# VH-VL binders against q9h9l3, part 4

Target 1, 176 residues: q9h9l3
Amino acid sequence: PRKMVAIDCEMVGTGPKGHVSSLARCSIVNYNGDVLYDEYILPPCHIVDYRTRWSGIRKQHMVNATPFKIARGQILKILTGKIVVGHAIHNDFKALQYFHPKSLTRDTSHIPPLNRKADCPENATMSLKHLTKKLLNRDIQVGKSGHSSVEDAQATMELYKLVEVEWEEHLARNPP

## First folded at step 3 (VH-VL)

Design Al6
Fold by OpenDDE, look of step 5:
Structure Al6 (fold): chain C 176 residues (1-176), chain A 119 residues (1-119), chain B 108 residues (1-108)
Amino acid sequence: as target 1 above (176 residues)
Amino acid sequence: EVQLLESGGGLVQTGGSLRLSCAASGFTFSNYAMTWVRQAPGKGLEWVSAISYSGDYTDYADSVKGRFTISRDNSQNTLYLQMNSLRAEDTAVYYCAKPRYSSSWFDYWGQGTLVTVSS
Amino acid sequence: EIVLTQSPGTLSLSPGERATLSCRASQSVSDNYLAWYQQKPGQAPRLLIYGASTRATGIPDRFSGSGSGTDFTLTISRLEPEDFAVYYCQQYYSSPETFGQGTKVEIK
């Protein structure tokens, strides 16, 4: 069995109007929720919008931030060969300019049994915050100071663990 | 081996200016943010200023904002701190510190250079 | 800014004893963005712990960090003669980065 990690990224706005989502933080946790990686990342382009309310990213975080190219290398090294769990993980991969093999990817925003367990429509896209509250009785992303990618990654992993057996069996029968 | 060597400290009068340098070696200087931390005689540590690896981003303690300017020359592996309008309370040993890539903890420090501001 | 208050100001102990140093933050330090340093007279600070509980490379096992939120602790399980120094905590969660005022561990 492959090792499993959960990832969550925070993005800031770059480009002329700040509409380009650029990776600014990445957190990776193992199956037990231990932090394997947690770095602020400096985009290659000037940041126009820190999106602090959501991202939690502030200017001071970018002062000491790891250059994107370096961070990307570090992150890919961690992800390679592992089952990667995330929520709406396509956004994280996009920000990383990297796409993990689909067969090794688990997106908690698209796991019908998870939604069912949370009394949500199976085919609906529910937020991490909502699922975490419903299934883990935990409040995440509280306040106006932005998200914690570590917290989100940990929550994502814990959510997945609730349906791991069932979902892995499903995937085995229905490979992507 | 990582080495950080500060220089430029000395005695200066209140209102004067001084420019500190930090020569870095033993690591890829241009890949790391750098930080100045100072310590007044017999006192604790105080974060002063930081600069991103490229120099595009800078930050300052309120106590020095508007008076100090941090900069770097990656081609020379050198960090600078231009100190203007110096005050007696700026008297301290100034350390050049290397943070980990994206964190503001410091895994390497220079020996420090003493700045004494006399009134 | 986040104010870090260390206690006690001075800790007088003998070699072999356990040292417990406290660092309290004026507000929550999220993600345990807290570091500990050791400083001996005439020397630069040396990193001991980062991430509240992660021991830096080359740091002996007798040093350990714990805590979360507003309360953090540095523990030296068995003091060695070379451990008598000043210890500082530092948060790097928010700007400006701030240090505690330090705890001096001195020989009894």
Scores: ipSAE 0.027, ipTM 0.630, lowest interface PAE 4.5, mean pLDDT 92

Design Al8
Fold by OpenDDE, look of step 5:
Structure Al8 (fold): chain C 176 residues (1-176), chain A 119 residues (1-119), chain B 108 residues (1-108)
Amino acid sequence: as target 1 above (176 residues)
Amino acid sequence: EVQLLESGGGLVQTGGSLRLSCAASGFTFSNYAMTWVRQAPGKGLEWVSSISYSGDYTDYADSVKGRFTISRDNSQNTLYLQMNSLRAEDTAVYYCAKPRYSSSWYDYWGQGTLVTVSS
Amino acid sequence: EIVLTQSPGTLSLSPGERATLSCRASQSVSDNYLAWYQQKPGQAPRLLIYGASTRATGIPDRFSGSGSGTDFTLTISRLEPEDFAVYYCQQYYSSPETFGQGTKVEIK
């Protein structure tokens, strides 16, 4: 069995009017929730909107931030060959300008058994915060200081563990 | 081996100016943010200023805002701190420090350079 | 700003003893963005711990960091003669980054 990691990224706004989402933080945890990677990342373009309320990113975080090109390399090395778990993970991959193989990707925002367990419609897209509260009785993304990507990644992994056996069996029977 | 060598410290009168330099070697200087941290005689450590790898982002302690300017020359592997309107309370050993990756912990420090501001 | 208060101010111990140093933050330090440094007289600080509990490269395993939220601890399991120094904690979660006032570990 392949090693499993969970990833969560935070983005800031770049480009005109700050509408371009650029990677500004990436957190990766292992199966046990141990942090393998947690770095602030400096976008190649000027940041127009830190989106702090949501991202938790502030200007001071960018002062010592890892350049995107370096960070991307570091992150890809960690992800390579692993099953990558995330929530709405396509956004993370987009920000990374990298797409992990679909067969090795697990998106907790699209796992019907997980939604079922949370008494949500199976085909609905539920927030990480909602699922975490419902299934783990834990509050994440609390306050006005923005999200913690480490916390989110850990929550994502724990959520996946709840349905891992069932979902992996499903995937085995229904390969992409 | 990573080396950071500060210079430019010395005695200066209140209201005067001084420019510190930090020569970096042993690592790809242009890939890392850099920071100045100072320590008054017999006192603790105080963050002064940080600059991103490209120089596009800078930050300053409130105590030095408007008076100090951090800059860098990546072609020369050198970090600078221009200190204007110096005050007695600016008297300290000034360290340049290299952060590890994107976090503001510092895995390498220079030997420091002493700045003494006479009152 | 986040104020870090270290205690005790001075810790007098003998070689071989266990040292426990405290660093308390005025507010929660998220993600455990806390580091510990050692500084000997006439020298620059040396990184011991980052991320509250991760030991820096080359740091002996007698040094360990723990804690979360507002309470952090640096532990030296068995003091060596070279461990007598001043120790500082640092938070780098929010601007401005701040240091504790330091704890001096001196020989009894």
Scores: ipSAE 0.011, ipTM 0.543, lowest interface PAE 9.7, mean pLDDT 92

Design Al9
Fold by OpenDDE, look of step 5:
Structure Al9 (fold): chain C 176 residues (1-176), chain A 119 residues (1-119), chain B 108 residues (1-108)
Amino acid sequence: as target 1 above (176 residues)
Amino acid sequence: EVQLLESGGGLVQTGGSLRLSCAASGFTFSNYAMTWVRQAPGKGLEWVSAISYSGEYTDYADSVKGRFTISRDNSQNTLYLQMNSLRAEDTAVYYCAKPRYSSSWYDYWGQGTLVTVSS
Amino acid sequence: EIVLTQSPGTLSLSPGERATLSCRASQSVSDNYLAWYQQKPGQAPRLLIYGASTRATGIPDRFSGSGSGTDFTLTISRLEPEDFAVYYCQQYYSSPETFGQGTKVEIK
């Protein structure tokens, strides 16, 4: 069995109007929730909008941030060969300018059994915050200081564990 | 081996200016943010200023904002701290410190350079 | 700013004894963005712990960090003669970065 990790990224706005989402933080945890990676990342372009209320990113975090090219290399090394769990993970991969093999990807925003367990429509896209509260009775992404990508990654992993057996069996029968 | 060597410290009068330098070697200087931390005689450590790897982003302690300017020359592997309008309370050993990637903990420090501001 | 208060101010112990140093933050230090440093007279600080509990490279296993939120602890399980120094905690969660005032571990 392959090792499993969960990932969550925070993005800031770059480009002329700050509409380009650029990676500014990435957190990776192992199956037990231990932090394997947690770095602020400096985009190659000037940040126009820190999106602090959501991202939690502030200017001071960018002062010592790891350059994107370096961080990307570090992150890819961690992800390679592993099952990667995330929530709406396509956004994280997009920000990383990297796409993990689909067969090794688990997106908790698209796992019907997880939604069912949370008394949500199976084909609906539920937020990480909602699922975490409903299934783990834990509040994440609280306050106005922005998200914690570590917390989000940990929550994502814990959510996946709730349906891991069932979902892995499903995937085995229905390979992507 | 990583080496950080501060220079430029000395005695200066209140209101005067001084420019500190930190020569870096043993690592790819341009890939890392850099920080200045100072320590008054017999006192604790105080974060002063930081600069991103490219120099695009800078930050300062409130105590030095408007008076100090951090900069770097990546082609020379050198970090700078321009100190203007110096005050007695600026008297300290000034360390340049290398953070580990994105986190503001510092795995390498220079030996420090003493700045003494006379009253 | 986040104020870090270290205690005790001075810790007098003998070699071989256990040292417990406290660092309390005025507000929660999220993600355990806390580091510990050792400083000997006439020397620059040396990194011991980062991320509250991760030991830096080359640091003996007698040094350990723990804690979360507002309460952090540095533990030296068995003091060696070379461990008598001043220890500082540092938070790097929010600007400005701040240090504790230090704890001096001195020989009894």
Scores: ipSAE 0.019, ipTM 0.610, lowest interface PAE 6.7, mean pLDDT 92

Design Bi2
Fold by OpenDDE, look of step 5:
Structure Bi2 (fold): chain C 176 residues (1-176), chain A 120 residues (1-120), chain B 108 residues (1-108)
Amino acid sequence: as target 1 above (176 residues)
Amino acid sequence: EVQLLESGGGLVQTGGSLRLSCAASGFTFSDYAMTWVRQAPGKGLEWVSAISGEGDSTDYADSVKGRFTISRDNSQNTLYLQMNSLRAEDTAVYYCAKDRITIFGPFDYWGQGTLVTVSS
Amino acid sequence: EIVLTQSPGTLSLSPGERATLSCRASQSVSSDYLAWYQQKPGQAPRLLIYDASSRATGIPDRFSGSGSGTDFTLTISRLEPEDFAVYYCQQYDSSPYTFGQGTKVEIK
């Protein structure tokens, strides 16, 4: 069996109007929820909007942040060959400028059995916060300090574990 | 076993067009970025173009930008390179290469190459 | 763009000898995104080393890569007859993903 990790990223706004989402933090946890990686990351472009309300990122976090290209290299080394679990993970990969093999990717925002278990429409896109509350009876992303990427990555992994057997069997019968 | 087989090379006049193909097998084609690398006769290697696994991201060398178009058909396990407005300096063996991890390389498998000759 | 300069242009050695090939970058290559390839006449290139020091699958342990920043080295500890070929370095840190001009290892 392949090793499994969960990833969550926080992004800040760059570009002329801050509309470009640039990676500013990345957290990776293993199957048991242990933190394998958690670093603040310095974007290659000037930060226009820290999006602190959601990202939790502040200017002080960028003082000793890891340069993007270095961080990306570190992250890719961790992800290579593993099954990667995330929520709306396309956004994380886009920010990383890296796309993991589709057959080795698990997106908890697009798993019908997970939505069904939460009494949600199977083809609807539900938030991580909602699914975590419904299925794990846990509150995440609370307060005004912004999101915790470690907390979100751990929640994502736990959600996937609820449907892992069923979904892996489905994927085996229906390869992407 | 991974296999890459290029085709479509040949003789073409300056200003002409040519379409190269690369048939892939032995791996999940859509999971990996693919790249074209060329080599002029007696010269070194030159990166030409790359495309992501899903085809939603592409990149080109400045020397071919606006003239070449990379694409892929994942249902057919085939990579393409449409070459327009060809120049003498485009003369080369064109290799199809599989990216190991990302669209940036490195390239862990290569085809045998197909020769493109542009005459003035 | 990042320009990679390889040296020497030609390396003449005998079987059993140690070969040391250099690849220098015009600017720092981040994350050690540097690869080495071997190419024999009439054949496609073959990946030897990636990430500056990681050996590709099936590559003999006599091949090793080292270096960081702007200076990288490929070492062949003891040359075998089949090792006489052209070797290229390549960076995949930033576009365009450039190659060095190559070093020819020939039999003395």
Scores: ipSAE 0.013, ipTM 0.588, lowest interface PAE 8.8, mean pLDDT 92

Design Bi4
Fold by OpenDDE, look of step 5:
Structure Bi4 (fold): chain C 176 residues (1-176), chain A 120 residues (1-120), chain B 108 residues (1-108)
Amino acid sequence: as target 1 above (176 residues)
Amino acid sequence: EVQLLESGGGLVQTGGSLRLSCAASGFTFSDYAMTWVRQAPGKGLEWVSAISGSGDSTDYADSVKGRFTISRDNSQNTLYLQMNSLRAEDTAVYYCAKDRITIWGPFDYWGQGTLVTVSS
Amino acid sequence: EIVLTQSPGTLSLSPGERATLSCRASQSVSSDYLAWYQQKPGQAPRLLIYDASSRATGIPDRFSGSGSGTDFTLTISRLEPEDFAVYYCQQYDSSPYTFGQGTKVEIK
């Protein structure tokens, strides 16, 4: 299998007003969409806003959630040495307090050929939901139960695969 | 609520074949790897075979390689184990188990098991 | 393959006592990919501990796992009547993903 994984994280609000985004769930899938990691994660600080309608996170999910430091170690172990694909992945890395090497990072929110294929402006930032609908004819993030990070990670990987050859060639000619 | 229900077990003669099924519910079946674990009467647990969520990756214990085939139908939320050239030592309760992470385990949910008896 | 050897074979204790179960691997188990299961007669196994020390959902805090490398331990701080069962360790570091032979915790 390819040394490529896709990651998606869900965040909750911490801090005095809940404006700090803290990691509360992380899902990682391989090139074929198989789940390698899927854990609820307990932030080190008190959760003020679960952001449930988006995150899908509820208080009950935190009862036996994996402590952040432990989860971070597990996740980093999986990511090390891999090409990591994500959508707006800088947010995931920020919440994870870890930044993967740029040369090994693929952000589907910043791939012009992907936008072109979806008949979107190349320099626009399109949502994962929109791209998935346009290019995969699949609806994600539907309903009121919040996002599924596994579903989102899988969609992200599938989107990337559509432009993988072209984009990897581009990166080879233009290394970050 | 996660539920796993095995079926297909029974009495079979040495050299015969049997196909086990495991019906899954309560989770997104295709997201998770599934595993078969068996337990001979009065004995311990033995890992048998595993399959990834997509079905693209499979693994087998040496004791069953070439004889058993694991597969899945994600549209039916069903896991299968085709057992050919059965031997007396294959006699066991066969459990289907949901993998928590990857095809390696651990297994966070188990079915009730189905008994396979191979007679000479 | 990684062979897991559990000890003792049988542990006879009374309710309220502390139980210590050992699982030794023939070679180092990477990333502490070691799990513990509980099995009662006529029932399927139940996951107790994963990643050597992480407690599975719904498992009482009297159960704890520790260890790394080749030596792992399951501890039941205060045995309850429902804790008398067979316990298995399992490694998922490398194929085949082997189980220990089990330790039976019985009433003294």
Scores: ipSAE 0.000, ipTM 0.549, lowest interface PAE 12.3, mean pLDDT 92

Design F5b
Fold by OpenDDE, second read of step 4:
Structure F5b (fold): chain C 176 residues (1-176), chain A 120 residues (1-120), chain B 111 residues (1-111)
Amino acid sequence: as target 1 above (176 residues)
Amino acid sequence: QVQLVQSGAEVKKPGASVKVSCKASGYTFTDYYMHWVRQAPGQGLEWVGWINPKSGYTFYAQKFRGRVTMTRDTSISTAYMELSRLRSDDTAVYYCARERYDILTGFDYWGRGTLVTVSS
Amino acid sequence: QAVLTQPPSVSGAPGQRVTISCTGSSSNIGADYDVHWYQQLPGTAPKLLIYGNYNRPSGVPDRFSGSKSGTSASLAITGLQAEDEADYYCQSYDSSLSDYVFGGGTQLTVL
């Protein structure tokens, strides 16, 4: 059996008017929620909008930030060969400019049994915050300090664990 | 009380390597970045790089990339800086200094420094 | 050679006010990265004197003050005392170099 990790990234705005989402923090946790990786990351382009209210990223965080190319290499080494769990994970992969094999990807925003368990429409896209509240009875992303990618990654892993057996069986019968 | 205790003075030949240690106490070792800064005799301060003790990840100044390696042992709250292929102009006092992880407020505590002398 | 420029030396008599300038560029101080100041007494390690442009750590007298404007920063010392004789360094971050950068240092002599 392959090892499983959960990932969550925070992005800042670069490019014209900050409309380009660039990776500024990445957190990876193992199956038990232990932090394997948590670094601020320096985008290759000038940051126009830190999106601090949501991202939690501030200018001062970029002083000790790992350059994107270096961070990307570090992250890819961790992800390679593993089942990667995330929420709306396509955004994280896009920011990383890396796409993990679909057969080894688990997106908690697109798992019908998870939505069913939360008494939500199976085909709806629910927020991580909502699912975490409903199924784990925990409040995440609280306050105005922005998101915690570690907290979000841990929550994502815990959510997946609730439906892991059922979903893995489903995927085995219906490989992507 | 926060303390950064560094290893003793070193004398090396050109081409050799030196590894300096910095043992931290009085605070949570993994909550602060550890920086290394050197100062040649009679010269100014020069940043060498940092290590994140929590993750072990490092970032080095361009000048030292490929020649410096920073590591840490969290079990004994100790950071290490190894500099290889030593040259005479590497002669300097090497300092370890901590910086907060979340709020960057400068290097608030420094070791006493380790003199590394490189001579033929 | 240093990315941040400081005068090599300044001097003053006891009780006087002295100022040490730190001139940067648009990629460091001008990019709104904080400036920190360090005092280095002869034969000792640097000591954090000012952080975040104008804040004093505990134990630093209010005779020391920092300011920042544009691409430059300044350290002011009022009521100069004999024990203030030391080297002073400004420090910031340069985004173009991705390096922490120091000034060349200023030797303060108390006459």
Scores: ipSAE 0.020, ipTM 0.635, lowest interface PAE 5.1, mean pLDDT 93

Design Fb10
Fold by OpenDDE, second read of step 4:
Structure Fb10 (fold): chain C 176 residues (1-176), chain A 120 residues (1-120), chain B 111 residues (1-111)
Amino acid sequence: as target 1 above (176 residues)
Amino acid sequence: QVQLVQSGAEVKKPGASVKVSCKASGYTFTDYYMHWVRQAPGQGLEWVGWINPDSGGTFYAQKFRGRVTMTRDTSISTAYMELSRLRSDDTAVYYCARGDYSYGYEFDLWGRGTLVTVSS
Amino acid sequence: QAVLTQPPSVSGAPGQRVTISCTGSSSNIGAGYDVHWYQQLPGTAPKLLIYDNSNRPSGVPDRFSGSKSGTSASLAITGLQAEDEADYYCQSYDSSLEAWVFGGGTQLTVL
């Protein structure tokens, strides 16, 4: 079986009025939750909105941050050939400007068995925070200081592990 | 109708530049990456690069870095590919092709192509 | 010279089954990147035929099928028809080149 990693990214606002989401932090953990990658990333454009309350990103974090092009290369090397687990992972890939094989992607925000296990509607999009609380009895993203991408990546991996067997079987019968 | 409409054929001299346009319709232009692929006469397909119409971010094949520039105008849902310092071996049909934003390895929508002829 | 290797040509009679191979390496197909297939009719732009190894877009007949194993992929066409005469290209992503890559193309002739 292929190795699995979980990814979570934090974005800041760039472009006109800060509406463009640009990668500012990326965290990757392995199946056991060990951190493989965790870097602040410098967007190629001026940051208009740090979105600190959600991203946890501050100006000081951008000092000596890894330039986006370099960080992207590093991240892609880690993800290549792996099953990548994430929550609403399309946002992460969008920010990375990277395409990962659909067959090797697992989005915990779109796994009906996971929602069912959490007593949520199967076709609803539930937050990582909610699922983590319901299924892992853990509080993440606490306070107003912003998210921890490492914490979120770890939670995402643990959630997926709860339905891994069932979901992998489903995907084998119903490839995306 | 979902489609990509490309600009007309071009004839250029070696050393010149060419700019091909690709107008998208029938879908949200910024939801998909726009790829460019070329095909020399009687030859296979060659990927040139992509642009993210939302952010303007680009990524080019190594072969074309320094000579190709991809841009877009979101107000008219149009992508552009400019190739400079043209050579005879740049003669090809250039296609724009839509790719998924997150998983876009496959190109599910193609323009009809633009023939660019480079000759002295 | 294409990164992915295809036979330059294949042929078959109407109603027969033909297969087109696509051989990659550890940096593309072997790295787990999906393979896609395109059909290019004479004088037209390529059309997506198979995506993610074995999936058919809407409108593509089920007589077209794709598979992947190891560092190679294969396109199978059953019940060959005259309109299937075209060029076929496989496509994937190569991490070493950081590029989308195509096969050299296979010309399918219906006898």
Scores: ipSAE 0.012, ipTM 0.558, lowest interface PAE 9.1, mean pLDDT 91

Design Fb12
Fold by OpenDDE, look of step 5:
Structure Fb12 (fold): chain C 176 residues (1-176), chain A 120 residues (1-120), chain B 111 residues (1-111)
Amino acid sequence: as target 1 above (176 residues)
Amino acid sequence: QVQLVQSGAEVKKPGASVKVSCKASGYTFTDYYMHWVRQAPGQGLEWVGWINPDSGGTFYAQKFRGRVTMTRDTSISTAYMELSRLRSDDTAVYYCARGDYSYGYEFDLWGRGTLVTVSS
Amino acid sequence: QAVLTQPPSVSGAPGQRVTISCTGSSSNIGADYDVHWYQQLPGTAPKLLIYDNSNRPSGVPDRFSGSKSGTSASLAITGLQAEDEADYYCQSYDSSLSAWVFGGGTQLTVL
C-alpha cells in the first residue's frame, strides 16, 4: 500500500452570520479509494448555517458528530507522514487548523498536467466537478443535496493517479 | 411493498442509445445507492456502476466510462441508466439493485431486469 | 473472465451437502472485503442469499451458510432441496478495479 491519501472536508458556517467556515465532515481515502476516515464533526461553536446545499450537512448529522478536537487528532494521525492529495486542499487544512508539509501535499487544483489533460488552461483553477467529468466521465456534486466528501476524495485521488508519474517526476526535479 | 420496478424490454440497433428506468417504492429512495448490473444471455453478472440518489454522484466501471450515464429523479424515486453507442455485446438483462449507503455493501433488492437487445 | 472464480457447476442429491467455492485475490477477498452471495432461480433476478460473509437475510433458511478465509469464500448448502436448483454468484469489491465484482456463477443441479 502506498503512503498516499486523499482528503475532502465539508464545512458549515459558524460565528456571526455564519461566515466562519468550520469543519463538519472529513473523509479520507487511500490510494485505492478505500475509506480510511469518514466522520461528521461537531464544530466548537454553534452552527449558524449548515450550508446544506453545498455541504450536504444537516442538523441530524451533528447529533452524534465527533467533537472537533477529537476528530482533528484522529485525522492528523492518519495524515502524518503521508502524501496528502486534495482539491483546493488549503481550504481543508485551514478548516482543520493544520498545515501539512508542502513537499507532501498534492493539490489537484494546481497541477498543470492535469489541466492540460482536461484541455483546460494549465494555470487555471478548475473545479473538481469539471475535472472529474472531463477526465473520468463521472458526475459528482450533482443536484441540491450537497457534496459527498467521500465521493470527492475518491475523485480527487483518481484524478491524481492520472498524472501521478509525470507530476512526481516534476516535483522531484523541482522541489517545492 | 419494497420493490424496484424497471422499464420494459428494449430493442436497439448498433450505435443507438438506450435508457432504462428503475422506480423505487416502499423505502426512502435517497438512503441507498442504486447499482446497475447486467447479465448477458447465458452469462454471469457484471457490475456497471452506481449512483448516489441523494447527491447524484455516480461511479462507473471502467469498461463503461464514456458510454454510460446514470441519473435519478428524486421526485419520483426513479433511477435511470443510459448506455450509448450500443454494440451487440451490450445485449443483456439490465438490473437495478439497491445497495447500502456504503461502499462494498450487498445488493439487497433487485429489479426484475430489463432486456436490452442490440441487433442490426 | 470473472474476477472471482467459481466452479461452473455443482450437483447433489436431495438431503446432501454441497459447497460452492469463490476464489479471489489480494485486491478483493484478500483485501478483507466482505463477500456476498446471490441465488438466481431460472428466469428470475438475483436474490441476496448471504451478506457480509456469513449472515442470512430474513427468509433465507439456515441450510445456507457462508464463510470466508484468506482470499476465498464458500457457500454451503445442507439438506439440499429441489428448490435450491439455481445459479449462485459470489460478490465482493475489488480495490484495484474500484468496482464491485462477481464470480462467474455456479449452476447447482439437484439430482
Scores: ipSAE 0.000, ipTM 0.534, lowest interface PAE 12.7, mean pLDDT 91

